# Ledger of designs, part 38: VHH binders against L-Ala-D/L-amino acid epimerase

Target 1, 347 residues: L-Ala-D/L-amino acid epimerase, of Pedosphaera parvula (b9xek4)
Amino acid sequence: MQIKFWPQDLKLAHTWTIASSVTSGSDVTSVGIVQLTDRDGTVGLGEAAPARRYNESTPGSLDFIAKVDATKLSFDNIEASMKYVESLASGQFAAKSAINVALLDGAARKAGKPIYDLLGLGFRNNHHVTSFSIGIDKADVIRKKVLAAEQYPVLKLKVGAADDKANLAALREAAPQKWVRVDANEGWKTKEHALEMIEWLAQDKFIQYIEQPMPADSNPKDIAWLKARSPLPLFGDESYHTAKDVDHCAECYHGVNVKLCKTGGISNAYEALQVARKAGLKTMIGCMIETSILISAAAHLAELCDYLDIDGNLLTTNDPYLGVTAEKGLLSFASAPEKLGLRVRAK
Below, E stands for the ipSAE of ESMFold2; O stands for the ipSAE of OpenDDE; V2 stands for 0.75 times the mean of E and O plus 0.25 times the DockQ between their complexes.

## First folded at step 17 (VHH; framework vhh_8fcz_2)

Design x3 (from w7 with V107T; at its last look DockQ between E and O 0.71; V2 from the best seeds 0.00; counts 0 for: pae E 4.1 > 2)
Fold by OpenDDE, look of step 17:
Structure x3 (fold): chain B 347 residues (1-347), chain A 121 residues (1-121)
Amino acid sequence: as target 1 above (347 residues)
Amino acid sequence: QVQLVESGGGLVQPGGSLRLSCAASGFTFSKYAMYWVRQPPGKGLEWVSGISGSGGWTIYADSVEGRFTIIRDNDKKMVYLQMTSLKTEDTAVYYCAKGRSEWREFTFDYEGQGTQVTVSS
């Protein structure tokens, strides 16, 4: 096995700002691309999209990947490969995700299957709908963003800032009847404040649910208190990293947001989703700003999800890969040029 | 297997009333929101109304708000759409749809075969 890896800059279509971001939004983000090549020429692609929230970075991810002995990786033994990779360091979930995704891509290709078939999940084209995220901005810019996102039937509005009410109003002016998901990104520090905001939001009949209203390190009792009183379902994001967090989240939330960059790849995301479902939680799969590599990777798990928010590639202008499409928010592999593995091909 | 069977459609004059019914089977009815959607001639599907699994919330499209009422009977596994003050623009095939959860959502798992509603003078 050989490993190649490099950074990829992604240009954002719009300035991206969330509640947890200390700095003004950037117009460019970077991800790490991983390419594994077997002796027989089989190639697997992966991507590291680290989150600052978890103290990960693209340079750090690449440094981690640089430490990986490719000779210890095999498409024929993903479990052993990952055991090795996981032994190299704690954390580095984005980097580990890149490797895991690449391994699954290679393995699936060798098996002559797309990953969703390799996993036994299948995939229904035009069945799954992804939301399109609207980042925090001034109200006039929110309006423009929403208008630009006309084709998408479901929006996810980022909140947790001072102008939340103005932003929602702007959104509704531009889209009077669209379904909206709300992501607070831990923006509400107290259970009382969170409840107040949620009750306000609930007055909008098209609001679907609230993601991570409170900080992940909040007292679980407070979050449970909020859950019991919330007129809207609550989804844990920052509170749900892996399957190990299921008990906590079952107590505190109605659903959970799974991300490959949090779980460490498709394998662990698969587990995280399954465990959540077994626990009675609703499931959603999310993303970071990513190329079609990770977005497609996530799409392979769509059948395990009640909700999807995998729009990371849609928020960029220079995605170098072709994979799953989301025309009108409907996920489809029908036009994907690659038929196997991730079903992703470089442009 | 999930089954949804609509009935109650027909021809009515503007200002008239109809009551649509949907019989559901093959799933735990009370755990899922149910919806009515419609497809006008030459147009795509549009949602009309929704009701939570418990009936705790209802939702209506602006175009039908105040005129349509969605009701469900969990014991009978039925969902109904009472339509009043019907307009020509309400002409469509109406479908009963099963939600993925008890919560508000855009997409549906299953739809029935539909029932034709025609509003014409």
Scores: ipSAE 0.034, ipTM 0.563, lowest interface PAE 2.8, mean pLDDT 93
Fold by ESMFold2, look of step 17:
Structure x3 (fold): chain B 347 residues (1-347), chain A 121 residues (1-121)
Amino acid sequence: as target 1 above (347 residues)
Amino acid sequence: QVQLVESGGGLVQPGGSLRLSCAASGFTFSKYAMYWVRQPPGKGLEWVSGISGSGGWTIYADSVEGRFTIIRDNDKKMVYLQMTSLKTEDTAVYYCAKGRSEWREFTFDYEGQGTQVTVSS
């Protein structure tokens, strides 16, 4: 098999800040692209979108991919291929995701199916809704961004900073009845402060749920204490890496956020979603800043998700791929130019 | 099979009152938030009100807040909409809808025929 890989810079439409970010104010984010080609000429695409929060980077992801012996990969045996790839190093989940996604794209193409049919899930066009993210910013900027995002039926508001109340007020000035999902990104450090903020948020009638109110490394008893008292559902994001975390998250949260960069690809994300559902947890799938490759990869799992937050390519100006669309926040493959595999093609 | 049966609509003068009922079956009623939506003549569906599975959270559209009250009875598997100070713009077919959890939801299913409310002088 032939492997090609390269970095891809993505230009942010606006400067974005989240509570846990150490690179706030950056207008450019980098991802890694992987292309696998087998002897029959079948091509699979993948992408690495590493998160600084988990001590991964695009250069590190590309260095890992450079060590992969492509002759040990096969579209006809993804499990054995990934066993080899996982044996090369611990961690490196974004890089492993890129390879897993590329393998599934190629395997599904050879099977004559989109990935969601290969997985036995199907996909209902214009049924699944993604949120659209509004980052931490000055109130006037938030108002302008919310007005520009009118077409989206639900927004994700990032909180966890001193101006949270002013930021929600600015959003409500622009959109009094917009549905909102809140993400604190570990920003509320004590259970008492987190509860205070959650009770304040619950006074707003159109807030659906809260992601990761407290640090993932908080005392589990504090997170469970918060869950028991919360008037709103709580989702673990930073707390839910793989299916192994399900028992902890079932104790501490009402639902979990799965991301391909945490699981190491579609195969493990599928398992993480199924295990969470069996444990009675609500499920969502999220993303990083990503191209249509990873956004489409996540969309192939949508039928396992109660909620979706896969707007990463919508926050950029230069996504180089065509795949799943999100017109008015409704996910659809109906106009995707590629009919098989990931359903993604270069522009 | 999920079934939702709306009733209690009728003809009322402006300023009058009505109480709508929704009988639910085919699911664990207390595990789901319930909603009222309406369809005015010649228009699409409008969200009206919602109530959590426990009844601890209620929400109202601005146009009905202070005039309508949503109530649930988990023992009888019923949800109600108490409407007062009715206006001609409240004329619509009213549907109840089942959420996907006990929590707040904005995408939901409806199964019934609805109940007509007509507010006319």
Scores: ipSAE 0.234, ipTM 0.651, lowest interface PAE 4.1, mean pLDDT 91
ESMFold2 (binder alone), look of step 17: mean pLDDT 85; pTM 0.870

Design x4 (from w7 with S101T; at its last look DockQ between E and O 0.06; V2 from the best seeds 0.00; counts 0 for: pae O 10.1 > 2, placed apart)
Fold by ESMFold2, look of step 17:
Structure x4 (fold): chain B 347 residues (1-347), chain A 121 residues (1-121)
Amino acid sequence: as target 1 above (347 residues)
Amino acid sequence: QVQLVESGGGLVQPGGSLRLSCAASGFTFSKYAMYWVRQPPGKGLEWVSGISGSGGWTIYADSVEGRFTIIRDNDKKMVYLQMTSLKTEDTAVYYCAKGRTEWREFVFDYEGQGTQVTVSS
């Protein structure tokens, strides 16, 4: 098998910026792209979207991929291929995700199926809804971003900072009854402060749930104390890395957020979702800032999820791939140009 | 397969009261939030009230809060809407709707024909 890999810069979208403001430039982030080609000419695509939160980077992911001996990979034996890849290092979940996704893309193409059918899940077009993220900004900018996002039935609002109440008020001025999912991103350091903020959020009639209210490394008894008293559902994001975390998360949360670059790919994400469901946890699948490769990869698991937050490519201006679409927040492969595998093609 | 059958509507004077009922079948009732939604004449659907699968939370639209009460009976698989202090703007067809989880949801499944509530003198 042959392996190609390269970095890809992604440019973040901004709705607007006041002229002469302190911030005026666009932000970029970087992902790694992997392409596997077997001796039959079948091609599989994958992507690594590492997060600094987990001590990973795109250069580090590409360095790991460079060490992979492609002659030990096969679309015909993903389990053995990934056992080899796992043996090279602990961690490196974004890089392992890129390889696993590429292997499944190729394997599903050889089987004449999209990945969701290879997994036995299927996919219902226009059934699954993704949230759409509203960035932190001044109240006037938040109002404009919310109005521009009217087509999305569910918004995601980042909380866990001093301006949380003002930011929610700005959102509600623009959209009094829009459903909102909040992400505290580990921002409430004590159980007492977290409970206060959750009780305030619960006064809003349209808050659906809260992701990761406290740091993942908090005392588990404090997180469980919070769960027992919370008037809103709590989801573990940073706390749920792989299926091994399920017992801890069942004690501490009502649901969990699975991400391909936390688990090391579709194979492990499938397991992480199934184990969470068997433990009675609600499930969601989330993302980083990603191209349509990883966004589509996540969408292939949608039938295992109660919620989806896979808007990473919608937050960019230069996604170089076509795959799953999210018109009005509704996920669909109906117009995807590729019918097999990942259902992704370069633009 | 899911069935929701609404009843209890009728003609009532402003300031009056009605109790709507919804009989549910075809699903594990206690695992899902339940909602009342309504369609006023010539307008689209409006949500009215919701209650969790366990009954642990209730929510109401601003226009009905303090006047309407949502109640569920998981043993009988029933949802009720107790309406008091009715106003002419409460005139609508009322539908019972099933959530897709036990928690607050933005997507509802409604299957019944609804029950007409008419508030007039």
Scores: ipSAE 0.024, ipTM 0.529, lowest interface PAE 7.2, mean pLDDT 90
Fold by OpenDDE, look of step 17:
Structure x4 (fold): chain B 347 residues (1-347), chain A 121 residues (1-121)
Amino acid sequence: as target 1 above (347 residues)
Amino acid sequence: QVQLVESGGGLVQPGGSLRLSCAASGFTFSKYAMYWVRQPPGKGLEWVSGISGSGGWTIYADSVEGRFTIIRDNDKKMVYLQMTSLKTEDTAVYYCAKGRTEWREFVFDYEGQGTQVTVSS
């Protein structure tokens, strides 16, 4: 096995700001691309999209990948490969995700299957709908963003800032009847404030659910208190990192947001989704700003999800890969040029 | 109009087996996850098992894991629940349900009369 890796800059279509972001207003983000090549010429692609919220970075991810002995990786033994990779360091979930995704891509290609078939999940084209995220901005810009996103039937509005009410109003002016998901990214610091905001939001009949209303390090009793009183479903995002968090989230939330960059890849995301469902939680799969590599990777798990928010590639102008499409928010592999593995090709 | 018709219930001894069937109509069957739910005497509704629209994933409550198997036939628009190693605590009215996750809540949409399963020595 050979391993190649490099950074990829992604240009954002719009300025991206969330409540938890220390560096608000960035127009460019970077990811790490991983390419594994077997002796027989089989190629697997992966991507590291680290989150600052978890103290990960693209340079850090690349440094981690540089430490990986490619000779210990095999498409024929993903479990052993990942045991090795996981032993190299704690954390570095984005980097580990890149390796895991690449391994599964290669393995699926060798098997002559797309990953969703390799996993026994299948995939129904034009069945799964992804939301399109609207970042925090001024009201007039929110309006413009919403208008530009006309093709998408479901929006996810970022909140947790001072102008949340104005922003929602602007959104409604531009989209009077669209379903909206709300992501607070830990923006509401007290359970009382969170409840107040949620009750206000609940007056809008087209609001579906709230993601991570309070900080993940909040007292679990406070989050449970909020859950019991919330008129809207609550989804844990920052609170649900891996399957190990399922008991905590079962107590505190109605659903959980799974991301490949949090779990360490498709394998662990698969587990995280399954254990959540067994615990009676609703499931959604999310993303970071990512190329079609990770977006497609996430799509392979769509059948395990009640909701999807995998729009990371749609928020960029220079995605270098072709994979799953989301025309009108409907996910489809029908036009994907690659038929096997991730079903992703470079443009 | 959505129709769900359950059958196959009955009286069995502990350790016995039973196969439940559900006939579905009135909706695009393959687009929806299907569930079995049950209501024990004096208790609320609890989910038992689920299967995705494509049949790609199955899920089981801890109480039935390893004993029950959910299967679907999309061509026939049927859902089945094979129950083995039945216990007295499995006694309930069993309903077939369509899973709805489109809006604010995940809802078990069951329209049928259910089928009675009684496990007794």
Scores: ipSAE 0.008, ipTM 0.225, lowest interface PAE 10.1, mean pLDDT 92
ESMFold2 (binder alone), look of step 17: mean pLDDT 84; pTM 0.865

Design x5 (from w7 with A33S; at its last fold request DockQ between E and O 0.66; V2 from the best seeds 0.50)
Fold by ESMFold2, look of step 17:
Order: sequence, then C-alpha cells, then structure tokens
Structure x5 (fold): chain B 347 residues (1-347), chain A 121 residues (1-121)
Amino acid sequence: as target 1 above (347 residues)
Amino acid sequence: QVQLVESGGGLVQPGGSLRLSCAASGFTFSKYSMYWVRQPPGKGLEWVSGISGSGGWTIYADSVEGRFTIIRDNDKKMVYLQMTSLKTEDTAVYYCAKGRSEWREFVFDYEGQGTQVTVSS
C-alpha cells in the first residue's frame, strides 16, 4: 500500500470587525491529510485534527504518520492494520484517526458501500441536525453573527467566563427564541458555582444542554453531585476520550460527546458510541476545526447519535473537499459527489 | 408501536375555553418530553407548547403564553393543553408530539392524528 500525507491550513471564518492585523496565527489552523492507495488503485482519505488540550499538534501527527510502514496496512484487514499502528506509540489519537478513516474509506469503496452501510447503520438524509458555533465577542458582533446564522435551527454558545450573562443577552436580543446548546469547556471550577450557572441558564427556556461544566479532573463525586441536581442535561466532552471512560461518565453525566480525534478514528468512535448507549447515556458526536473529510466521517456515525455538533468545516472559508452538506443545519449526503466510502471528493 | 391520540377539540366562541387531551402508548412515557403543535387552515405546522419528562420545564409560543397551560400526568400517560381566552387565530388542528428525550427538544420523532379546534362566532 502507498501512503501520502501533507499538512493543510484552514482559514477560520470571522467578521471583518474582529479581524486582527497582527495575529495571523489566530485565523489559521492546521490539519493533516492522509491518502492510502492499495495495489488495485483504490484510494482512501483520512484527516488528523489534533487539539492542544490533549498535547497533540499537526507537526506531531505528521511525524507519527511518517513512521508508519504502509506495507503493513490493508483495506482488507483494518483490525490488524490498526493493531500495528497502535503498537508504534501510545496516544497520537488524531494521527491514528487519519489512518483509521483512510482505511475505512478504502475498505468501504472495495465493498461497494458507503461507510454507514459498511457499519450496518444507514443514514437518513435531512434527519440529523448540527449546531453552528457562535464565538465570544463584543455584544454588537455577537448580534451580527447570530443574525447571519438564522438558517441554523440551533447554535452553540461558548460560556465559562465572566461575560457569560452579557453574551447570552446579546444573543437573545438578536434571536429571542433560537435554540442554544452551551459549552463551558471546564470553566466552572466548583460544583456550587457550576450549579448556580446552570440554574441561571435554565431560566432561558431555549437552552438545550451543557457540555463539560467542570474540569475533567474534578473529584468525580462533585460531578455526580452536580448531575443529580442539574435542571439541564450535562454532557462529558473532555471527560469522554474512549470507551474506557464509560463507567465514569455514566456516573457523572447524562450524555457524552465523542470525537474522532479523541478516539483515534471511526472504529473506536463506533465502539465509544455503542458502549455509551448501552450504559444509558445520551450520545453526541462533535468535531474540531476540520475539512469535509472528518466532518463526513463523523456524519457516517450519525444514526448512533442523539445530537450532533459537526460544524468544523462551516467555520472555515477554504475547505478543500466536498462531502456531506448541512443546508439549514440538516445533514445530507444526497448531493455528495461520491457514492461509496466516505462519500468525499477533492474540490 | 408509538401512538398518540388527541381529543377534546370542538367549536367555541372567542373568549371560550377548551381542554385538549393526548393519550400516549407504546413507549416509556416519563422518559420523553411532550409537545403541542398546531396547523392553522392552509398553513404549516407551528409549535404551541412543550413540557419536559419531569414536568419541570414548560414553554409556550408568544401567541399563547398566559392563555394556554400544558400539563402532564405520568401515571395516566396523558398530556393536556388547557386553553383559555381563545381567539379566532387559535383555529387549527392540534397535534401532540413526542420528543426524543426527557429533556428540552426541538426535533420531534412522532406526532398524533390531531384534533380540530375552531374558534368562531
């Protein structure tokens, strides 16, 4: 098998009012792209979108991928291929995701199926809704962003900072009845403060749920105490890395957020979603800033998810791939350019 | 199989009252939020009210807030819509709908067959 990989810069979309002329790195992020080609000419695409929160970077992901001996990979044996890849290092989940996704793309193409059919899941077009993220900013910028996002039935609002009340007020001025999902990103350090903030959010009738209210390394008893008292459902994001975390998250949260670059790809994300469902947890699949490769890969798992937050490519101006679409926030493969595998093609 | 059966509609004069009922079967009732939606003549569906599985969250469209009350009885597997101060613009077929969880939802899995409410002199 042949392996090709390269970095891809993604330009973040932002209003001209908040653009910084001196901080070019704040408007650009980087992902790694992987292309596997077998002897028959079948091509599989994958992507690594590492996060600093987990001590990963694009250069580190590409360095790991450079060590992979492609002759030990096969579209016909993904399990053995990934056992080899796992043996090369612990961690490196974004890089492992790129390889696993590329292997599944190729395997599904050889089987004559899209990945969701290879997994036995299917996919219902225009059934699954993704949120669309609104960043923290000055009130007038938030109002403009919210008005520009009217087509999306639900927005994601970042909280966990001092200005949370002002930011929600700005959003509500522009969209009094818009559904909102909230992500605190570990921002509330004590169970008592977290409960106070959650009770305040619950007064807004259009707040749907809260992701990761407290730090992942908080005392589990404090997180469980919060869960038991919360008027809104709580989702573990940073707390749910792989299926191994399910017992902890079942005690501490009402649901979990699975991401391909946390689990190391579709294979492990599938397991993480199934194990969470068996434990009675609600499930969602999320993303980083990503191209249509990873966004489409996540969409192939949508039938296992109660909620989706896979807007990573919509937050960019230069996604170089076509795949799943999100017209009015509704996910569809109906217009995808490829019929098999990931259903993704370069523009 | 999930079934939702609405009843209690009828003809009333403006200012009048009605109570709609929805009998639910085929699912664990308390695990799902419940909603009322309506379809005015010649128009699409519009949401009216919602209630969480526990009953701790209720919500109303601006046009009905203060006039309509959503109530659930988890033991009897019933949801109700108590309507007062009815207006001609409340004329519609009213449907109850099942959410996808016990929590706040805006996407509904199933809807009933509906009950007609007509507000006219």
Scores: ipSAE 0.664, ipTM 0.856, lowest interface PAE 1.3, mean pLDDT 92
Fold by OpenDDE, fold request of step 19:
Order: sequence, then structure tokens, then C-alpha cells
Structure x5 (fold): chain B 347 residues (1-347), chain A 121 residues (1-121)
Amino acid sequence: as target 1 above (347 residues)
Amino acid sequence: QVQLVESGGGLVQPGGSLRLSCAASGFTFSKYSMYWVRQPPGKGLEWVSGISGSGGWTIYADSVEGRFTIIRDNDKKMVYLQMTSLKTEDTAVYYCAKGRSEWREFVFDYEGQGTQVTVSS
């Protein structure tokens, strides 16, 4: 096996801000691309989209990848490969995700299957709907963002800042009857405040659910208290990284958001989704700002998800890859030029 | 396999009333919110009404609020749409749709044939 990796700059269509992070106002973000090539010439692609929230970075991810002995990786033995990779460090989930995705891409290609078929999940075109995220901004900019997102039937509004009410009002001005999911990104620090905000949000009949209302390190009893009283379902994101978090989340949330950059790839995301479902939780798959590599990777797990928010590539203007599409929010591989593996091809 | 069978449509004059029915099978009915959607001639699918799994809440599109009532019977696995004060713009094929949870949903997956509602003088 040979490994190539490089940073990829992604240009944001709009400034991106969430409650838990201060964006430098940069309109550019970077991801790490990984390419594995085996002795037979089979290629697998992966991507590292690290989250600052978890103290990961693209440079750090690439440094980690640089330390990986490619000779210990095989498309024919993903489990052993990942065991090795995971032994290199306790963290670096984004980097590990890149490798895992690349391994599965290669393996699926060798098997002559898309990954969703390799996993036995299948994929129904135009069945799964992704939300489109609206980051925190000034009200007038929110309005513009919402208008620009007219084609998407479901929006995810980021909240947890001082102007939440103004932003929702702006959204509704632009889209009076659009379905909206709310993501607080840990922005509400007390259970009482969280409940107050949720009760307010619930007055909007088109609000669907609340994602991560409180900090992940909050007292679980407080989150459970909130869950019991919330008029809307609560989804854990920052609180749900891997399958190991299922017990905690079962007590605290109605559903969980799974991300490849949190789980360390498709394999662990698959497990995280299955375990969550078994525990009675609703499942959602999310994303970071990322290319069609990781967006498509996530889409391969769509059949395990009640909700999807895989719009990371849609928030960029220079995605260098073609994969799953989301016209009108409907996910489809029908137009993907690559038929196997990730079903992703470079433009 | 999820099955949804709509009925109750027909021709009615403006101001009239109709009651649509949907028979559901193939899933734990009470665990899912149910919805009515409609497709007017030459237009796309639009959401009409929804009801929670338990029936604890109902929601309506602004265009039908106050005129339509959604009801469910979990014992019979039925969902109904009582339509009153019908307008010509209510003309559409109506579909019953299953949510993905007991909570609020945006639904695309209507599996039934739908039932035609025509409001005309």
C-alpha cells in the first residue's frame, strides 16, 4: 500500500459561525485528503475534516497521517489496518476517519460495489433529505442566507448566541413555512435557560428538534431534567462521539448526531448508528465543512439515519469532487460518475 | 413493508366538506407521526397537516389552518383528515405520509396512490 496526502483549501460561500467556536472570519477552511493505492493499482480516497471543538486541526491530522506506515494497511483487511492506525494515538479521529474511508473505498472498489452495498445497507435515491445549515450571523445576513437556500426544504439554524430571536425572525421573514432544525452547539449553559429557549422555539410549529442545547460536560442529571421537560426532541452531538457514549446519550437525549470526524470513519459510525438505534435513540448523521468525499461517505450510511445533515460540500464554492448530490435537499447517487466505492470522482 | 392506503376523495363544491382516511400497516403505528401532503395540478408536493405519534400535538399549514382537522386512531391504525370549507385551491391528490419519529417531520415518503380531491363549482 502507498499513501498520499495533502491539504485542500475549501472556499466558503458564506462566513461560518457557531456558538461554541469563534471563527476568524476566514472564508477559507482546509481539509486533509488521503489517497491509498495498493499494489494492484486500486485507489481509495479519504478525507480528514477535523473539528476545532475537539482540538483537532488539519495540520495535526496530516502530521498524524504522515506517521502511518502504509505497508500495514490493506484493503483486504480493514479491521487489522484500523487496529494499527488506532494504536498510533488515542485521538486524531479526523485523521483516522480519512484512512478508514479510504480503506473502505478501496475495498468496495475491489469488490465491485458501492460502499452502501458492501455494508449491506443499499441506498434509495431521492429518499433521504439533508438539511441545509444556516450559521450564526446578523439578522440581515441570515435573511440573505435563507433566501439563497430556497431550494432546500429543511434548514438547520445555528443558535446559542445573543441574537437567536432576531435570527429566527429573520429566517421566518424569508421562509415563513420552512421546516427548521435548531442546533445550539452547547450554547445554553443552564438547564433552565435551555428549557426557556426550547419552549420559545416550540411555539414555532415548523421547528423539528434541538441539537445539543447544553455543554457536553454538563451534569447528566441536568440534561436528563431538560429531556423530560422539553417539548421538542433533543439530539446529542458533542455528547455523542462513538458507540461508547450510547448509555449516556440514552439518558440525556432522544437522538444522536453521528459524524465521521467524531467516530473515526465509516466503520465506527456504522457501529455508533446501530448501537444508538438499538438503544431506542433516533439517529442523525452530520458533517463538517468538507468535500464530496466525506459527504458521500456519510451518505453511504443514510439508510441507518432518521435525519441527515450532510451539507458540508454545499457550503463551499470549490468542491473538487463529484459524488452524492442534494438537489432540493434530496440525496442521490444517480448522477455520480463513479459507480463503485465512495462513488466519488475528482472533477 | 410500510403500506399506506388513502381513501375518501371526490368531487365537491366550494364550501363543502370531505373526510379522507388513511389505513396504515407494516410499522408500529403509534411510534410515528403521520402527515397529509398534497400535490395540486401542475405544482409540487406541499405539506398539509401532521399529528404526533400519540396524538398529543397537531400542526397545519397556514393555507388549511382552521378548516382542516387531522385525527388518528392508533387502535385502528388510521389517520384522518377532515376537510371543511373547501376551496378550489384545495384541489389536489392527497397522500398520507409516515414520519420518521413521533415528533415533527418533513416528509417526502408517500407510498400510497393518493386520493383525488376536486373542488369545483
Scores: ipSAE 0.228, ipTM 0.685, lowest interface PAE 1.7, mean pLDDT 93
ESMFold2 (binder alone), look of step 17: mean pLDDT 84; pTM 0.862
OpenDDE, look of step 17: ipSAE 0.000; ipTM 0.257
ESMFold2, fold request of step 19: ipSAE 0.638, 0.632, 0.662; ipTM 0.853, 0.851, 0.850
ESMFold2 (binder alone), fold request of step 19: mean pLDDT 84, 82, 83; pTM 0.861, 0.850, 0.858
OpenDDE, fold request of step 19: ipSAE 0.010, 0.008; ipTM 0.245, 0.262

Design x6 (from w7 with S52Y; at its last look DockQ between E and O 0.73; V2 from the best seeds 0.00; counts 0 for: pae E 8.3 > 2)
Fold by OpenDDE, look of step 17:
Structure x6 (fold): chain B 347 residues (1-347), chain A 121 residues (1-121)
Amino acid sequence: as target 1 above (347 residues)
Amino acid sequence: QVQLVESGGGLVQPGGSLRLSCAASGFTFSKYAMYWVRQPPGKGLEWVSGIYGSGGWTIYADSVEGRFTIIRDNDKKMVYLQMTSLKTEDTAVYYCAKGRSEWREFVFDYEGQGTQVTVSS
């Protein structure tokens, strides 16, 4: 096995800001691309999209990947490969995700299957709908963003800032009847404040659910208190990293958001989704700003999800890969030029 | 097996009123949102109203807001749609639909034959 890795800059269509972001927004983000090549020429692609929220970075991810001995990786033994990779560090989930995705891509290609078939999940084209995220901005810009997102039937509005009410009003003006998901990204610090905001939001009949209303390090009793009183379902994101968090989340939330960059790849995300479902939680798969590599990777798990928010590639203008499409929010592999593995091809 | 049986439809003049009923069985009724949907002649299915278990929330399509009222009886496992100020455009086959959960998911299944509502002068 050989490993190649490099950074990829992604240009955002709009300035991107969330409640937890320290920066006033960015127009460019960077991800790490991983390419594994077997002796027989089989190629697997992966991507590291680290989140600052978890103290990960693209440079850090690439440094981690640089430490990986490619000779210890095999498409024929993903479990052993990942055991080795996981032994190199306790964190670096984004980097580990890149390796895992690449391994599964290669393995699926060798098997002559797309990953969703390799996993036994299948995939129904034009069945799964992804939401489209609207980042925090001024009200007038929110309006413009929403209008530009006309084709998408479901929006996810980022909140947790001072102008939340104005932003929702702007969104609603531009889209009077669209379903909206709300993501607070830990923006509400107290259970009372969270409840107040949720009750306010609930007055909008098209609000579906609230994602991560409070900080993940909040007292679980407080989150449970909120859950019991919330007129809307609550989804844990920052509170749900892996399957190990299922008990906590079962007490505190109605659903959970799974991300490949949090779990360490498709394998762990698969487990995280399954465990959550078994625990009676609703499941959602999310993303970061990503190329079609990770977006497609996530789409392979769509059948395990009640909700999807895998729009990371749609928020960019220079995605260098072709994979799953989301025309009108409907996920489809029908037009994907690659038929196997991730079903992703470089442009 | 989920069963939904609609009734109460009929012919009514514009401005008139009708009350639709839906009898539900085969699932834990109180745990699911319930909806009314309709299919106008020559058109696709459209949602009309929803009622949710948690908090007693109700929602209505803009076209029926203020005219229609959705009510549920969890003990009897019934859903009702009180329609007032009916318009010709309300003419459709009306279906009762079961939500996927008690929340605002806007995903529902309908299994019944529906009930015909015709609004005509």
Scores: ipSAE 0.038, ipTM 0.389, lowest interface PAE 4.2, mean pLDDT 92
Fold by ESMFold2, look of step 17:
Structure x6 (fold): chain B 347 residues (1-347), chain A 121 residues (1-121)
Amino acid sequence: as target 1 above (347 residues)
Amino acid sequence: QVQLVESGGGLVQPGGSLRLSCAASGFTFSKYAMYWVRQPPGKGLEWVSGIYGSGGWTIYADSVEGRFTIIRDNDKKMVYLQMTSLKTEDTAVYYCAKGRSEWREFVFDYEGQGTQVTVSS
């Protein structure tokens, strides 16, 4: 098999340059692209979107991929291929995701199926809704972003900073009845403060749930204490890395957020979603800032998810790929340029 | 198999009262939030009220708060909407809806035929 890989810069759609000590003004992020080609000419695409939070970076992901012996990879045996890739290092989940996704793209193309059919899931066009993210900012900027996002039926509001109440008020001024999912990104450091903020949020009639209210490394008893008292459902994001975290998350949360770059790809994300469902957890699939490669990869798992937050390519201006669409927040492969595999093609 | 059967609609004058009922079957009733939604003539569906599976939390659309009361009876698997101070704009087909969890939801499951409420003189 032949392997090509390269970095790809993604430009954020909101090149917001007003920076504070709590937010970066960065308007560019980087992902790694992987292309596998077998002897038959079948091509599989993958992507690594590493997050600093997990001590990963695009250069580190590409360095790992450079160590992979492509002659030990095969579209005909993904399990053996990934066993080899896993043996090269612990961690490196974004890089492993890129390779796993590329292997599944190629394998599904050779099988004459889209990935969701290879997985036995199917996909219902225009059934699955993604949220659209509104970041922390000044109230007047939040009002503008919310008005510009009118087409999306549900928004994700980032919280965990001093201005949370003003920011929600600004959102509600612009959109009094818009459904909102809240993400605290570990921002509420004590169970008492977290409960206070959650009770305040619950007074808003259109808040759906809260992601990761407290740090992932908090005492589990504190998170369980919060879960037992919360008037809103709590989802573990940073707390749910792979399927091995399911027992902890079942104790601490009502649901979990699976991401391909946390699990190491579609194969492990499928397992992470299935074990979470078996444990009685609600499921969602999320993303980082990503191209249509990873966004489409995540969409192939949508039938296992109660919720989706896969807007990563919508937050960019220069996604170099075509795949799943999200018109009015409704996910669809109906217009995707490829019929097989990821259903993704370069522009 | 989930079944929701609405009843209690009718014709009332403005300022009048009406009580809607919804009989539920085919699921563990107390584990799901329940809702009333309505469809005014020529308009799409709009959310009216919701109640947690425990009955401990209720919520209302601004247009009905203070006038409508949602209650549930988990033993009888019933949810009710007590409507008072009815206005012409409350005219709609009212549907009972089952949440997908004990919590508030973006999308509801509704299976019934609905019950017509008409507010006119």
Scores: ipSAE 0.012, ipTM 0.450, lowest interface PAE 8.3, mean pLDDT 89
ESMFold2 (binder alone), look of step 17: mean pLDDT 83; pTM 0.849

